VHH binders against p49116. Designs and how they scored, part 3

Target 1, 238 residues: p49116
Amino acid sequence: EGPLLSDTHVTFKLTMPSPMPEYLNVHYICESASRLLFLSMHWARSIPAFQALGQDCNTSLVRACWNELFTLGLAQCAQVMSLSTILAAIVNHLQNSIQEDKLSGDRIKQVMEHIWKLQEFCNSMAKLDIDGYEYAYLKAIVLFSPDHPGLTSTSQIEKFQEKAQMELQDYVQKTYSEDTYRLARILVRLPALRLMSSNITEELFFTGLIGNVSIDSIIPYILKMETAEYNGQITGAS
Key: E = the ipSAE of ESMFold2; O = the ipSAE of OpenDDE; V2 = 0.75 times the mean of E and O plus 0.25 times the DockQ between their complexes.

## First folded at step 5 (VHH; framework vhh_8cml_1)

Design d12 (at its last look DockQ between E and O 0.11; V2 from the best seeds 0.00; counts 0 for: pae E 12.1 > 2, unsure alone 64.7 < 65, placed apart)
Fold by ESMFold2, look of step 5:
Structure d12 (fold): chain B 238 residues (1-238), chain A 127 residues (1-127)
Amino acid sequence: as target 1 above (238 residues)
Amino acid sequence: EVQLVESGGGLVQPGGSLRLSCAASGRTFSSYAMGWFRQAPGQEREFVALISWSGGSTDYSDSAKGRFTISRDNAKNTVYLQMNSLKPEDTGVYFCAAGSYTAQSYIQKFLSEYDYWGQGTQVTVSS
């Protein structure tokens, strides 16, 4: 049987593009976001329980949850990324887009509300001092979500999610033994992830996807990628 | 606003080499992924090569891989395409383009629209 996650799944080290440009721009933001996406996909792919579900199920799960994993990654790496600075640069870019009549006023309001919710989520996770083990189990809980439409093997996925919840509970109880309500506090953060829109995340962090191309459409290719190429994408090397 | 000017095209024998250059206006050049495209008469414009804003990631069409090399010099605001082992099928007008790309070489294959285009330079490979 064994544990769902090992120590290798707790490590989550994001390397930012270097050097940071004199002024932030959409290309730097997209490179930074792309590295986080590939790091998140590599993390998911490395989990033995995920591997056991088979290739079709793997693709379906990641398509369903990539935005939640990405958002947890943003929260976990917010300091390394200087996320507040990046969000400020995105706001400036959005205002230039309205000047050029590229976005409607309703769309800009919707996107700005999303940015506010993202910032509040990241701040709440920081105030709770969520550690690397807790992030790993939260990611596992969102990865093994059996309630997404179109999934096969939902019973097995549910069992893996329950195992992630149990291991998180055991970890929190052992590590934060005097804080009886810590598990409840961190679990009530998860519903906010379902409110995050994948198409707005693409607009904010992956500007330049043209036509009908989406992150969902490239996930099968990302999951089949060899490990050496994966590491190149995480660091920006070819 | 970015202006792109290609140079280095011409007539070359099969098996020969050419180096195309694309000079860009403005210090924002380092913010753009850069690409080369080509168009033969009566055909759609097709992707040839792509380089990320930092130069750390490149991608090529199947026909260019192994023969062509894209590079950039951000200090000179210039992107280059070194074309070796040229074939008659490489004949066409070559366009330089600047666009808002992610830095991932794999995802960049799915992008077909660029913000700025040059006017093109002719490449003719024939005896």
Scores: ipSAE 0.000, ipTM 0.199, lowest interface PAE 12.1, mean pLDDT 80
Fold by OpenDDE, look of step 5:
Parts: structure tokens; sequence; C-alpha cells
Structure d12 (fold): chain B 238 residues (1-238), chain A 127 residues (1-127)
């Protein structure tokens, strides 16, 4: 059996909406987030092992880990996205809501803490200087997580996760041979992803887009979308 | 601005077939995903089928799967719905809808509001 990931899976290029508005509005933020979400989902779909699990299992996996994949994507694409600026804009929008007394004090605290966790995670990944291969393997490890409730084929999922971990280990050993503990430093960041609320992520990045519809409900449709069509949308939307 | 006009509706017996057409005005037809919806008497409008701007992707409601086929001809600015094995419960007004294929719009328009709607065509399945 061949490797879990190939060089084709290392490429993860996000194209931002063009032109950039004078100010970062909700539409721009939502569109940017949507593109990242699509890119992340279609990346997963491009993995042969993922395809081998079947449509139902695939859907279940993505439903379980989309927030983590999305967050890793944010970290990886932080520079291209100007993520700090986007997050600042989101905070500013929230401030307006606060002034209008639309949110409870507890909710405000939750949302602000989530933004802080997101920023901290992305900053930590930047400090580690994670490369494209490492991100690809980390995404694979997150994707093929067998410990989500309600999953089928958990044994096979676990095997894929182990394979991802092994390939990451081999890569790090080969590429960063002088840094004995790099693998551990990288992997220890993964638990932070599960501290983040998918609901709050959805609210921050997608509320202006889907309203009361959940990302969970649209995942099957995203996974069915042709990659070429997505690419066409990106170029056509400019 | 896009105008949509449905045709092909009518009365058919159970087990019969109909082919609906929706003609779109303008030159930007290929910029839109196209969908079919239906509304039975006293019921809410419901999704039936969707086709992407290129025709490369399609989706169907559970009730339509295996019986209905959505297709499009971009050269003719037309979307079609082939309906086979029709049932009395398929009776209703069928509407054509158009939505842009941007990433944001794709998510939103697939599940909720489309940019443009036709006036609808009546389909009646009765013995």
Amino acid sequence: as target 1 above (238 residues)
Amino acid sequence: EVQLVESGGGLVQPGGSLRLSCAASGRTFSSYAMGWFRQAPGQEREFVALISWSGGSTDYSDSAKGRFTISRDNAKNTVYLQMNSLKPEDTGVYFCAAGSYTAQSYIQKFLSEYDYWGQGTQVTVSS
C-alpha cells in the first residue's frame, strides 16, 4: 500500500476574493471563509484513503472535524488572508452588537474567548514555522480521528490516522533531523483545536452567509461539488 | 436581471412522464446554478433538484432521486427536468430558480433563497 499523502496533497492555495473592499465587511469575511471551507473539504476529498471509506463515512468524518480542519486552514493561510485584520474586523462588528445590547454578557465573554483561542493557536503555529507538509499531515491526523461519536469503520480510520502520524514522523526526522523534539512540539498543538466551539466559529465566519443553517447540514453538498467547479467559481467571482 | 419562464407542465396519469423546461433571459445563464422547486396545495415550497452552472454537479431531493433528472443546455439558456414514474404526490406547481455560483452564494442559494424565480408551471398527476 502506498503512502497516505502525496506531494499533490501538500499544495493548499487559498485565493482571496477580489477586489478587496475599502473596509472588511461581513460579505468579504463570509466569502473568504467559505472559500477556505470549500478548499479544506475538497482537499480531504482528494485523498484516496478518504474516498475508500465511502460517502456516508466521509460525510460523518467531515461533520465531526470540519471546525478543526477549518482552523488549521486559517493558521496555514493566515498570511494570505490577513487573518489578524479579519479577526479585528470581526471584533469591531461584535462591538457594535454589544453597544446595541444584542448579546448577553456571558455570550460576549464566550465569543471573545473563542477569538482569543483562535488567535493564540494561529500565532503558536506561526511561531513553530509549520511547513506545508507538516500541515498536510496534521490535517490528515485530524481528519482521520476515530474517537468521534457515531462513526463507522473506526478501525480503518484509526489505521489511516496512524499512517498519517508515521509519515509525519518520517518527514520530520528527515527534514528536521537536528530538532529532536519537533514532532512532539507539533503534535501537542492538536488538543487546542478541540477546545474551540464549532458553533462559535460558525457564528463568527458564516452567520452572514447561511443564517440559521448549519455548516453540518451543508457539508454533504460541499463534498459533492466538483473541484473544477469550485475553481471556476473562484476565478469567476473575481 | 434574469427572467425565468417554465413550460411543459400538464395532466398525466400515475406512472407517466413529463419534461419541464425553463427558459432564461439574458446572456449570463452560465453564471447561474439552476434549481427546480415545487409547491403542493396547502404545502410549503420544497426543493426538487439542482444543477451547477457547468452541469457537472447535480443534486436531488429524496423523493426525486431515481425518478427525476435535471439537465441544462447553456447554449439555449434552458434547464430541464425529466420526470419519470410520476405519482399523485408529485402534483403541484413547479418553479424554476437561478442563483449565482460564487462560493458564498453556492452555500446560501443551495439551501435557501435564489436570486430569480419563475412563475411556475402546474403538474397534475391523477388517474
Scores: ipSAE 0.028, ipTM 0.382, lowest interface PAE 4.8, mean pLDDT 87
ESMFold2 (binder alone), look of step 5: mean pLDDT 78; pTM 0.805

## First folded at step 6 (VHH; framework vhh_8cml_1)

Design d13 (at its last look DockQ between E and O 0.08; V2 from the best seeds 0.00; counts 0 for: pae E 12.0 > 2, placed apart)
Fold by ESMFold2, look of step 6:
Structure d13 (fold): chain B 238 residues (1-238), chain A 127 residues (1-127)
Amino acid sequence: as target 1 above (238 residues)
Amino acid sequence: EVQLVESGGGLVQPGGSLRLSCAASGFTFSSYVMGWFRQAPGQEREFVALISWSGRSTDYSDSAKGRFTISRDNAKNTVYLQMNSLKPEDTGVYFCAAGSYTALKYIQEFLSEYDYWGQGTQVTVSS
């Protein structure tokens, strides 16, 4: 037994490529997103409960939830990433492309809707002033979701999720004791994560990084990566 | 070493067609966004067409839209440009380019986002 997460799992520091280019470009966006992805995968891999599930279960679990973890990471790091600036630039480009009939309207509208949902999610999290402990437990709740199709060990995964929920509840009650609705307000934001399309996330943030394969296809390699390689990917150097 | 080798250029009459090919070697072709650019005499190199690494998404300059089709064959490490209804203003040297981080929808026009360039193939459209 023991706590699901320790203080080492609360630290989540994203280092951006510096300086930000005068004109926003795909290399900067993709490098920034890659650092966040690797930081998120390193975070998940470092959790003893996750390690206890075994390699096949770990891979299946992360394949099912990587986009939700990534989206929580975007919300947590939105300020340091200048995410609202990045998304506004993408939206402006897409709107101009539609107006000038340069690109297909149907796919662009799907992408625009996804961006709007992402902005709304990040804004709601910022308005709640979610702290690092709360983000860590929310990520754990998302990671240990037993209801994804095709998972094995769902009973154990459910137990870990319940433990994350209990620890979040205890933390919120102790830290925000005069805010009786804070836990409920936080938890009702989570369903929006299931609406985020991994396909569109890949197109927004990972175009050019991933050739013929999706991020879910490289997850086994990311999970096996040595810590030094992770740190290089997180900082853009190795 | 990295190589991008264009072929298929030549002399055609207005209204004619050409199919350009670009054979790639020395890098993982299927992980690169591929583009076609052209340079008319005395002008700057300009964007013509772009295709995502998987081939799922394409984009075209205004002058190419409706007349040109970009495609790729990842098994053959080759990108193609089918050019129909050619006009004299299409005359120039056509270059293929490969970019590992080039997003189709946001930065396809930026030459600095392409890592590798071919030597070019001449296309001449004359009446």
Scores: ipSAE 0.000, ipTM 0.150, lowest interface PAE 12.0, mean pLDDT 81
Fold by OpenDDE, look of step 6:
Structure d13 (fold): chain B 238 residues (1-238), chain A 127 residues (1-127)
Amino acid sequence: as target 1 above (238 residues)
Amino acid sequence: EVQLVESGGGLVQPGGSLRLSCAASGFTFSSYVMGWFRQAPGQEREFVALISWSGRSTDYSDSAKGRFTISRDNAKNTVYLQMNSLKPEDTGVYFCAAGSYTALKYIQEFLSEYDYWGQGTQVTVSS
């Protein structure tokens, strides 16, 4: 059987909304986040193994791991997104909500901690200088996680995950032969993704645009989008 | 049952104005992007305007820009299209549509990105 990923799966180019406003408003943030989300979903769809699982299983997988995929995407695209600026803007908007007494103290703490975790994760990935291949394999490992509740075809999912891990190992060994522990260093970052709340991520990045619609609810629609339409929209000028 | 009911269409002279309304029911209105499309005789249905969930973001076709204004009242579950400076080429059936996608830009003009459609209201611009 052929490899899980090919060179085509390494490409992960996010196009940001243009022009960037002087003040990063909620719409800009949400639009940027949405594009990343869509790109991540499209990436998943481009994997033959993912397609082989069928629509129902695919939907369930993405529902289970979209936050992790999204977070990896944030890390990978942090520079082009100016993620630090976006996060600062989010914090500013949050402060306004705090002043208006729209959030409880406990909630504020949770949200701020989440932002911190997100920033730390992205910084750690940057520090490790994770390349495009490594990101692709890490995303695949996250995508093909068999340990989420309610999944079907868990045996097959596990096989795909193992394949992703093996290919990553081979790649790292080949590319970074002088760094014997690189694989371990990058894999040990994955647990941090599970500490992040999907609900809080949704609130931070998608509130104001998505309204009362949940990411969970729109995932099937995203996955059903025509590739041609998606590509045209993603690569098109704002 | 999901319903989108357009109203406000009619006959108007060139340079005139019309205000279309679309009353929505059977779904959470505020959770949907709303759009207006039109279809002239013998032509394909084309995008006219869209408005985001909150109403803070709008987009228009090139033909509609500067003349048409889309707005919504979530309390009334209604989306509006104010059409000014109407031209004969604006003649057609105007359809209200609802979509649940994120990212306003991504759903804009594509018919397949909208989940629900109205039956349409006829707009005729003629001298």
Scores: ipSAE 0.006, ipTM 0.243, lowest interface PAE 11.7, mean pLDDT 87
ESMFold2 (binder alone), look of step 6: mean pLDDT 82; pTM 0.835

Design d14 (at its last look DockQ between E and O 0.35; V2 from the best seeds 0.00; counts 0 for: pae E 10.3 > 2)
Fold by OpenDDE, look of step 6:
Structure d14 (fold): chain B 238 residues (1-238), chain A 128 residues (1-128)
Amino acid sequence: as target 1 above (238 residues)
Amino acid sequence: EVQLVESGGGLVQPGGSLRLSCAASGFTFSSYAMGWFRQAPGQEREFVALISWSGGRTDYSDSAKGRFTISRDNAKNTVYLQMNSLKPEDTGVYFCAAGSYTALQYIQKFLSGEYDYWGQGTQVTVSS
C-alpha cells in the first residue's frame, strides 16, 4: 500500500482576509480563524485514508480532533496570521468584556489561561522550527487518533496513525539525521493539544462570527463543501 | 439599484409543474449565493432551496427534496426553481434572495436564512 501522505498534503497555505484592519476587530479574527478551520478540514478530507473511513466516521473523527487540528494550524500559520497580534486583540476584547462585567472571574481566568497555553504551544513549535512535512504528519497523527470516544473503525484509524508515525520517523531520520532526538522532541508536544479546551477555542475564535452555532454542528457542512467552491469564496469575498 | 424580480408563478393543479425565475440586477450576481423561500398564508417564511455562487452546491428543504431543483445562469443573472409534483401545501408566495458570505459566515447565514437582498415574490397556487 502507498504512503499515507503525499507531497500534496504538505502544502498548507492560508489566505488571510484583506485588507488587514488597523484595529483587529472580532470579525477579522473570526474570519481568519474560519479560513484556517476550513483549510484544516479540507486538508483532512484530501487524504485518501481519511476518505476510506466513510462519511460518518470522518465526521466523527473531525468532531473529535478539530480543536487539535486547528491549534496545529495556528502554530503552522502563526506568522502569516500574525497570531501574536490576533491574540493580543482577543485579550483586549476580553478586557472590554471584563469591564462590562460580562464574564465571571473564574471564566476570565480560564480564558486567559487558555490563551496562554495556546501562545506557549505555538512558541514552542516555532522554537523547534517544525517544517511543512512534520506538520503534515503531526496533523495526520492527531487526525487519526483512535482513542476518542464513540469512534467506529478504531482499528483502521489506529493503523493509519501508525503509518503516519512511521512516515514521520522516516522523514525525520532522512532529513534531520544529525539530530537523533528530534522525533521525540516534536512528538512530545502533542499532549499539550489535549489540554486545550475546544469550547474556549470556539468562544475565542468563532463565537463572534457564528453566534450560537457550534463548530460541531457545522463540521458536516464544511466537509461536504466543494474545495473549489471554498477557494472561490476565499478569493472572491475579500 | 439592486433588483430581484421573480416570475413564473401561477395557478397549477396538484401534480403539476412550475418553473420560477428570478432576474437579478444591480450587483455582481456571480458573487452571491441565491436562494428561494416561500411564505404560506398565516405562516412564517421558510427556506426552500439554495445554490452557491458557483453553482457547486445546492441545498433543499426536506419538503423540496426530490421535487424541486434550483439552478442558475450567471451569464443571464438569473436563478431558477423547477418545481415538480406540486402539492397544495406548496401554495404560497415564493421569494428570491441573494447573499454574499465568507467562510463560516456562509454556513451560518445559510442556516439562519439571512440574505442581503430579497425579491417581492411571486404567487404560487396549487389547487384542484
Scores: ipSAE 0.028, ipTM 0.470, lowest interface PAE 3.3, mean pLDDT 89
Fold by ESMFold2, look of step 6:
Parts: C-alpha cells; structure tokens; sequence
Structure d14 (fold): chain B 238 residues (1-238), chain A 128 residues (1-128)
C-alpha cells in the first residue's frame, strides 16, 4: 500500500573524494567507485518494499543485481565522476597489469570491449536526458527482478517490480506527455545492463581495494553496515 | 596541523601486557578509520589492527588475533591497542595511522601504506 518510492529515494548525490588529485590514480578511482557502491546499496536498503522481503531475500536480490545497480549509478553520476577520464586512467592501469603478467591478450580485448559497452550505455542514457525520478524507478525495476536463479518469494518480488513499472509509466506519461514513446525508449536500455560483467567491473573499479574478495561475497556485510558508519564513509573528511 | 601521538610503549617481559594510546588532533577524528602498524629493525611496516570510524568493525593480523584489542574513544580523539600475552617477536616501533578509505578496506587483512596520516611511533620491547 502506497507508492513504492518516495522523494527521499529520488535523491542520489554522490560526493567525490577530496582533494581532487592532480592526476587520477587507482586510489581515487577505487574510493570513488566504493562510494557509489555504498550509495547504491544504501539506496536499496532504504526502500520499504525491499525491507519487507527479509534479510535472506535482500541479500540474494542484491547479489543478483549489484552490477546493474552500479552501472545505472555510473550513468547517473557520469558527469560528477568525470567517468570518461576515469575510464582512460583505467586503460593506463591495464598496461601495468600486462607487465606483471596479470592479463592476457584475450583478457585485454574482453575488458576493452566491456569499457566500450559501458561508455555506449552511459552516452545513450545521457542523450535521453534521464531524470532522477526515472533513474530511481529503473533501479527499482532492476532490483526487484524475479527472474534471477535461486530466488525465493518470486511472486512478491514480481509484484514490487510491476508496481515500479506502473509508477514509472505514470510519471513519464504525466511529466513527458508530449513524448508518446519515451517510456519505451527508456526501457529498451535495460537489456544492455545484463551485458555488463560483474567480474570485469570488479577488475575495472575495485582491483586495488578489495584484492581477491568479490563484491558478491561482501554484500551481506555492506547491507548490515550501521547507518552512521555508512554516512561517514559517503561524506568523508577528505 | 594534523598530529598523531603514540604513547604507552616500553619494556615488558614475555607474557606481559601493554596498552598503547594514540592521541589525535588537527582533523575530524570521528570520520577516520584508525590503524596500528609495527616495524622491527630491518623490516617493512606490517599491519597489526584496524578499527572503523564508529568502532563497529575491527580487523587484526594473524599474529595479533586473540591477543590484541583495538578500541577508540571518539569523545577523547584517542585510539588504543591493548596488547596481552606479549612475545619477543612483537618487539618493534608501533605506529598509529588514520585513513578515510571506505569500509571495503576494513575486510582486507593487509593494508600497509594506504593511510593519510601517520604518527611518529612508540617503542615496544619484549625481552627477559
């Protein structure tokens, strides 16, 4: 009962680490990415419908979709993050990994193709001028995806996804009444999120920070993180 | 001026205990994770213990686990390391460090050299 999201779920303000380094480096990239990941997880945790599913279901949902949420966050925050500059710095980092025999030629091709797909996705979202309400509902549609293997409570998850879809439709029709096909243009972007490899996202944005520990394995700890500690991490002192 | 000042080091017999303190000033202490590192002569600094900015999460090196306890008092801008069951291999200079990194780093067992601020160190010597 009631709307799935409130105005508090529309606000998505990423604060970049300070000071901005003269040259982007692995620490700055990993800190920026970590802040976005934490912001995305806190966003999901704050939704009453998500809370209602229970802790085991919450963990399973976020494990299944964290990379899609992260990628939507990258697109939404691409300008404030200077994402194109970060991706260029990551390419330079990959050259160092070759010297240490950490990547093969086939792996480098795979990673470069992923970078191109990510850039294309972000550019397409920017050209559509997706607003904060639309991003919030797209994230909710991705979060409440009942089709991931191993989920329980799939009928309830599907009901929440349907509610997010209905609220997005109502918002777009009211706010963009002159553009009959805006909803369809927005929704056709979602399949591209499934092309994004969580393994490669970890290599691109998190290699220097978490070592051999996957984001998937950390998610239960992130979801249990105390609210005050989370707020301290995203506001930072630097 | 940012300062981290360690105290509480000294000479102790094997099996003894010491409590180290690190008083912080010049930055917002409650927004920083705090760590303890140690360095024996001729060796690199090695991780000992880490505590999140709120105190809600701690992590320890394998050698410290079960013997050392890190804690913090944000009202006093102080982090502590209680060291029990001390061994001769615990001998070294102990450094306090402050870092603003995310909670993801707190899951890692080894974090040498990634902190924003460092203290000057306090000597701990364990010998009979």
Amino acid sequence: as target 1 above (238 residues)
Amino acid sequence: EVQLVESGGGLVQPGGSLRLSCAASGFTFSSYAMGWFRQAPGQEREFVALISWSGGRTDYSDSAKGRFTISRDNAKNTVYLQMNSLKPEDTGVYFCAAGSYTALQYIQKFLSGEYDYWGQGTQVTVSS
Scores: ipSAE 0.005, ipTM 0.163, lowest interface PAE 10.3, mean pLDDT 81
ESMFold2 (binder alone), look of step 6: mean pLDDT 80; pTM 0.812

## First folded at step 7 (VHH; framework vhh_8cml_1)

Design d15 (at its last look DockQ between E and O 0.13; V2 from the best seeds 0.00; counts 0 for: pae E 9.3 > 2, placed apart)
Fold by ESMFold2, look of step 7:
Structure d15 (fold): chain B 238 residues (1-238), chain A 128 residues (1-128)
Amino acid sequence: as target 1 above (238 residues)
Amino acid sequence: EVQLVESGGGLVQPGGSLRLSCAASGFTFSSYAMGWFRQAPGQEREFVALISWSGGRTDYSDSAKGRFTISRDNAKNTVYLQMNSLKPEDTGVYFCAAGSYTALQYLQKFLSGEYDYWGQGTQVTVSS
């Protein structure tokens, strides 16, 4: 029927914590990451198609894909976040943890490979000059993935994903008519998101805040938040 | 007005059991994580147990694990702490707490044991 996304779903403005500390630390990184996580969850819940699936299905979808949405958010907001600086600070933090005998060599290799893959993903998205509309549709395609185990309403989810794909195709063909293969180049980036480990993302960006509680456990609370509360956390509005 | 009211404390012998209750009002209970903390005289308040908003995830201190069970009933706006095999070192005032949903508060305060709302406490004494 109507479009899956409207222009209001294209806006994705991350406000960084203020003031920026003289030296980046795990608390600043965790606050920045938390804001991006809440912005991503608020974006998802604002979509009428998402609202139509019901609360249990919504929670299951977001638990399955939150890391992919977060990673797309990192790529989209990489410049405003100074992501390369944050990743450098994380690498320094990891090196200090090695010196204090807190991590094994296998773990360090795994985490460093994840950081490299994240940097390459963000660089590839920047080189493609992915715009806000394209990011919004990519997030919708990731969100409405019918192939996650345990989902109900799988047929409806698949229809929403197909709709997101069609609207992305229409947008790209209209806006980038000179580049016949732009859609294919964009969609080829999505499989890399499935290689991103949610456990490592939690360690990299949420280690100062999460402790024994994973992002999975707080997603239902985030999805239930009042709209005014979301706005206060994302924009700093009181 | 937000209220957290604990009950179920009392005097018990070592090896005994108590069930603490915390009745909540004045906020959307089903959207808050709930925790139990305790404080012995002259000591800082220490974490005992927490439960996610849905009840799907729980966490316990090392001293509580295997003996205590936290649960919640969102229909009754109540969180419980079942305490079995009580020991004299379990003696103290037990507080119920609720953590807010703001991004910064939820992630920092929820996990650090700093909660938005606290009850007045209920005394648990394990003696003789």
Scores: ipSAE 0.011, ipTM 0.221, lowest interface PAE 9.3, mean pLDDT 80
Fold by OpenDDE, look of step 7:
Structure d15 (fold): chain B 238 residues (1-238), chain A 128 residues (1-128)
Amino acid sequence: as target 1 above (238 residues)
Amino acid sequence: EVQLVESGGGLVQPGGSLRLSCAASGFTFSSYAMGWFRQAPGQEREFVALISWSGGRTDYSDSAKGRFTISRDNAKNTVYLQMNSLKPEDTGVYFCAAGSYTALQYLQKFLSGEYDYWGQGTQVTVSS
């Protein structure tokens, strides 16, 4: 069998909405996040191994890991997105809710901690100077996780994950031969993704666009969207 | 002024065919997803078909699948609904709708049936 990923899977280019508003508003934030989400899911769809699992299985995988994929995408696209500014804007928007006493102290704490975790994770990835290949493989490892409940074809999923891990190992050994512990340093960041709440992520980044519709419910439709249509939305949006 | 004008409705026998058209004006047609909805007497408006701005994606209700085809001509600012194998249950007023959606909003509004603009509707009656 050929490699799990090809060079085509390394490219991960996010196009931000234009023009950027003077003040980051909820719409801009949600649209930016939406584009990243679509890019991430369509990236997954472009992997032959993902397609081989069948529609039901691959949908279940994405439902299980979309938050992790999205978060890796945030890290990878942090500079292009001005993520720190976006997060600051989110916090500012939350201040209104706080002042109006719409949130409990516990909820405020949860949301703020989540934002902190996101920032810390992205900072940690930046410090490691993770390249495009490494991100691609990390996303694949996250995508083909067999340990989510309710999955079918778990043996095959595990094989794909192992293949992703092996290819990452080979790449790191070849590209970063002088850094013998780079692979380990990279992989130990993955557990941090599991500490993040998908519900809070959804609330922070997507509520302004999806309303009462959940990310979980729209994932099948995203995966069925034509790539050309997606690209058109990115370039011709508004 | 935004206008959506439906045409092509009428009386047809069961098993017959109709082609509906919706002519759009007053907005950038190629930037909008277009959809068809219908409303039977005493019932709520229901989704029939959707086509994306480029025409690259089409979606149908379960009732419409296999029988109806939505298409569009952006050069003519027109969306079409070819309806084949019509049934009495297909009787109702058919509405054209337009929506300009961002990526995620597209799907959200698709599911909720929310559109920015609506036509006045055209009557379709399927009866022997």
Scores: ipSAE 0.018, ipTM 0.334, lowest interface PAE 7.0, mean pLDDT 88
ESMFold2 (binder alone), look of step 7: mean pLDDT 84; pTM 0.858

Design d16 (at its last look DockQ between E and O 0.21; V2 from the best seeds 0.00; counts 0 for: pae E 8.4 > 2, placed apart)
Fold by OpenDDE, look of step 7:
Parts: C-alpha cells; sequence; structure tokens
Structure d16 (fold): chain B 238 residues (1-238), chain A 128 residues (1-128)
C-alpha cells in the first residue's frame, strides 16, 4: 500500500505574523498559535491515510489529539516562534489577572504548572535534537491514536499508528545507526503530551477565540479550509 | 470605493427558485472570501453561505444545506447564490459580504458575520 508518510509530509514551515510587535500582545500570540494550529491540521489532512478514514472519523480524531499535535508543533517551531518569549508574555498577562483576583489560587497553580510543562517538554525535545522526519512520524503516531473515547474505525487507526511507528523505527535505524537507543528516547517523550490539558492550552494561546468559539467547535471548519487559502493568508497580511 | 451590489431578489412562490448575484468592485475580489447573510423582519442577521477565495470551499447554514448553492466567478468579480425549494421562512433581506481574514480572524468572522464589506441587500419574499 506504500508508506504512510512521504518526504512531502516532512516539511513543516510556520510563518510568523509580521511585523513582530515590541510588546507581545494577546492578538499576536493568538494569531501565531492559530497559524500553527491550522498548519498542523492541514498537515494531517495531507496524509492519504488520514483522508481514507472519512470526514467524520477525521474530525473526531483531530478533536481528540489537537492539543498533542499543537504541542509537538510548538516544540518543532520553538525557535522561529521565540516560544520562551511568548510564554513569558503569557505569564505577564496572567499576572494582571492574578492581581485583580480573578483566579483562584488553585487555578493559578494549574496554569503555571501547565506553562512549565510546555516549556520543559519543548526543552527536552530540543535537547534530543529531533529532526523533521522524526517530528513527522511522532505527529503521525499521535494523530493515529486508537485509544481515544468515541472513535470509529479503531482497527484501521491502529494499523496506521503501527505503520507510523515502523517507519519511524526504520528511519532512525538508517539515519542514526550508531545510537541504538534513540528510538526509545524519542518515544518515551510522548506520554508527557497526555499530561497536558487542552483546556488550559486553549486558554493560554487562544484567548482571542475564547468567548466566541472553541477549538473543538472550529476543527471541522479548519479541516475544510483550502491549504492554498491558508497559505495566501499567512503571506498576505490583511 | 468599495461596492457590493446585490441583485436577483424578488417575489417567488413556495417551492420556487431564485438566483442572487453580488457584483463587487473597489477591492481585490479574488483575495476575499465571500458570503451571503439574511435578515428577516424583527430577527437578527444570520449566516447563509460562504465561499473561499478560490471557490474550493463552501459552507452553508443548516437551513440552506441541500437547497442553496454558493458559487463565484473571479473573472467577473461576482458571487452567486442559487436558491431552490424556497420556503416562506426564507423571506428576508439577503446581504452579500466580503472578508479577508488572518488565521485567527477567519473562523471568527465566518461564524459571527464580521466581514469587512457589506452590500445594501436585496429583498427576497417567498409567499403564496
Amino acid sequence: as target 1 above (238 residues)
Amino acid sequence: EVQLVESGGGLVQPGGSLRLSCAASGFTFSSYAMGWFRQAPGQEREFVALISWKGGRTDYSDSAKGRFTISRDNAKNTVYLQMNSLKPEDTGVYFCAAGRYTALQYLQKFLSGEYDYWGQGTQVTVSS
């Protein structure tokens, strides 16, 4: 049936909003995050196996794993995004809310821990020096996860996940033959993604959407969006 | 000057058909998503249909699905709405809208109707 991924699926280029403001405002953060989210979902859509699952299954699958995909995207694009600066800005914005006593102590702790986990995860991935192929396969493994509640075609999803894992194994064996434990080191990072709250991620990065729309509600529309239209929007500032 | 001019509205019997047109000028038409909205008397303006800048993507409200078709001709700077199987509930003023959105704004505007440009509207009346 051919490989799950091709070289075309390795490219993952995020274009940041321009110009960068002197002060990273909420709009800049949300726009950056939205572009990454769209890129991630359009990447998924470009996979033939993903298309083969059908629109309903595709939507359910992305709804289940969008936070993990997004987080992997953050890690992969951390440098171009200046992620540390973005996170610092987010913290700064949160301080205003804290001072206004809008958040409970427990909620503050949860949000701060989430930011810490995101930073730590991205740092860990950077230390491993994960390449574009490895990221592509890791995203595929995360995307084709059969263990989410309410999924249909779980057997087929599992097959695709296995295929992604096998292709990753083959790639690592071929490219990093001197490092026999690289595959294991890479795969053991995936559980960290499951510890992260999608709700908190949405609050941190998509505040501009909160109150109007949810990520869950817009996923079907993102998946229907033309890639060319998306690309045109990121290159031509409205 | 940006202009959106709707046409094709009128009186039609239930079960009948109408084709609305919206002629655009004053902006780069091919760079904008186009949409149709409608407003019935005493009601809020509601989304009807949307088409992407190249026409590859279309979306419809639940009430419009299966009955209405949105299309566009970028060479003519025109967007169309073919309305079939019209019902009295479809009565209202139909507005053409244009939007050029960033990634963040795209879906928000799509859902909320916050487009950049609006036409003056054309009256559609479905009555026996």
Scores: ipSAE 0.019, ipTM 0.307, lowest interface PAE 6.1, mean pLDDT 87
Fold by ESMFold2, look of step 7:
Structure d16 (fold): chain B 238 residues (1-238), chain A 128 residues (1-128)
Amino acid sequence: as target 1 above (238 residues)
Amino acid sequence: EVQLVESGGGLVQPGGSLRLSCAASGFTFSSYAMGWFRQAPGQEREFVALISWKGGRTDYSDSAKGRFTISRDNAKNTVYLQMNSLKPEDTGVYFCAAGRYTALQYLQKFLSGEYDYWGQGTQVTVSS
């Protein structure tokens, strides 16, 4: 009962490590990406509908969609993160890996195609000037996807997704009343998220962190973090 | 010039205590999380303890819990490791580390990671 999201769920402020180094390095990129991951998962945790599904369902949902939430977060925070500069640094590193025979040519092609898809997605979202309300509802639609295998409570998850879609529709119609096709243009961007590989996202943004574990294994710990610990991990303010 | 200088190491009998200190200079100490690591002969460097920049959160390895206490004094730019009930297995070089990237460092508890600054280390030897 009540709206799925409130105005408090529109706020999505990523705090970057400061100062930005003159030359981007793996540690800065990993810290920036880790902060976005924490922000995205705690955003999901703050939603009453998500809380109502129970801990096991929560973990399963986030494992299924974390890469899509992360990618939406990248698009939303692209300017704050200097994402274009980060991707350029990653491309330069990959080119050095070819020169040093550290990665196969086929793997590098896969990674470059993924980077291109990510750039195109972020550019399309920027071109549409997606606002914070629209991002919040898009993230909710992605989070409450009943189509992932192995989920329980899929009927309730579907109801929450339909509610997110309805609230997005109402928002767009009220706020962009002169643009009849805006909702459709926004929604047709979502399939691109399913093309993003979580494996490659881990290699692009979490290299060195994931050598012994995957993001899937860390998700339950991130979801259980106390609010005070979360604030301390993002800014050191504990 | 950034410096982390450890002190307080030495030879101690099993069951004894040592208090390690790490004096920091050349950076804004109160903006950094601080950690202690150790490296035993023939082994890789391992995590011992971590304290957040305000001191409100501490973390310990399983071997350190209940015996070691990390603390900091931001007025003196110093982090401490109180080591009680020492065992021969605690023998090694103890390193102080400072890191600004607290989200990365939280994830590093599951993986090996890097800190911004490291000290030179202080030897701790526990033997009869």
Scores: ipSAE 0.012, ipTM 0.339, lowest interface PAE 8.4, mean pLDDT 82
ESMFold2 (binder alone), look of step 7: mean pLDDT 81; pTM 0.830

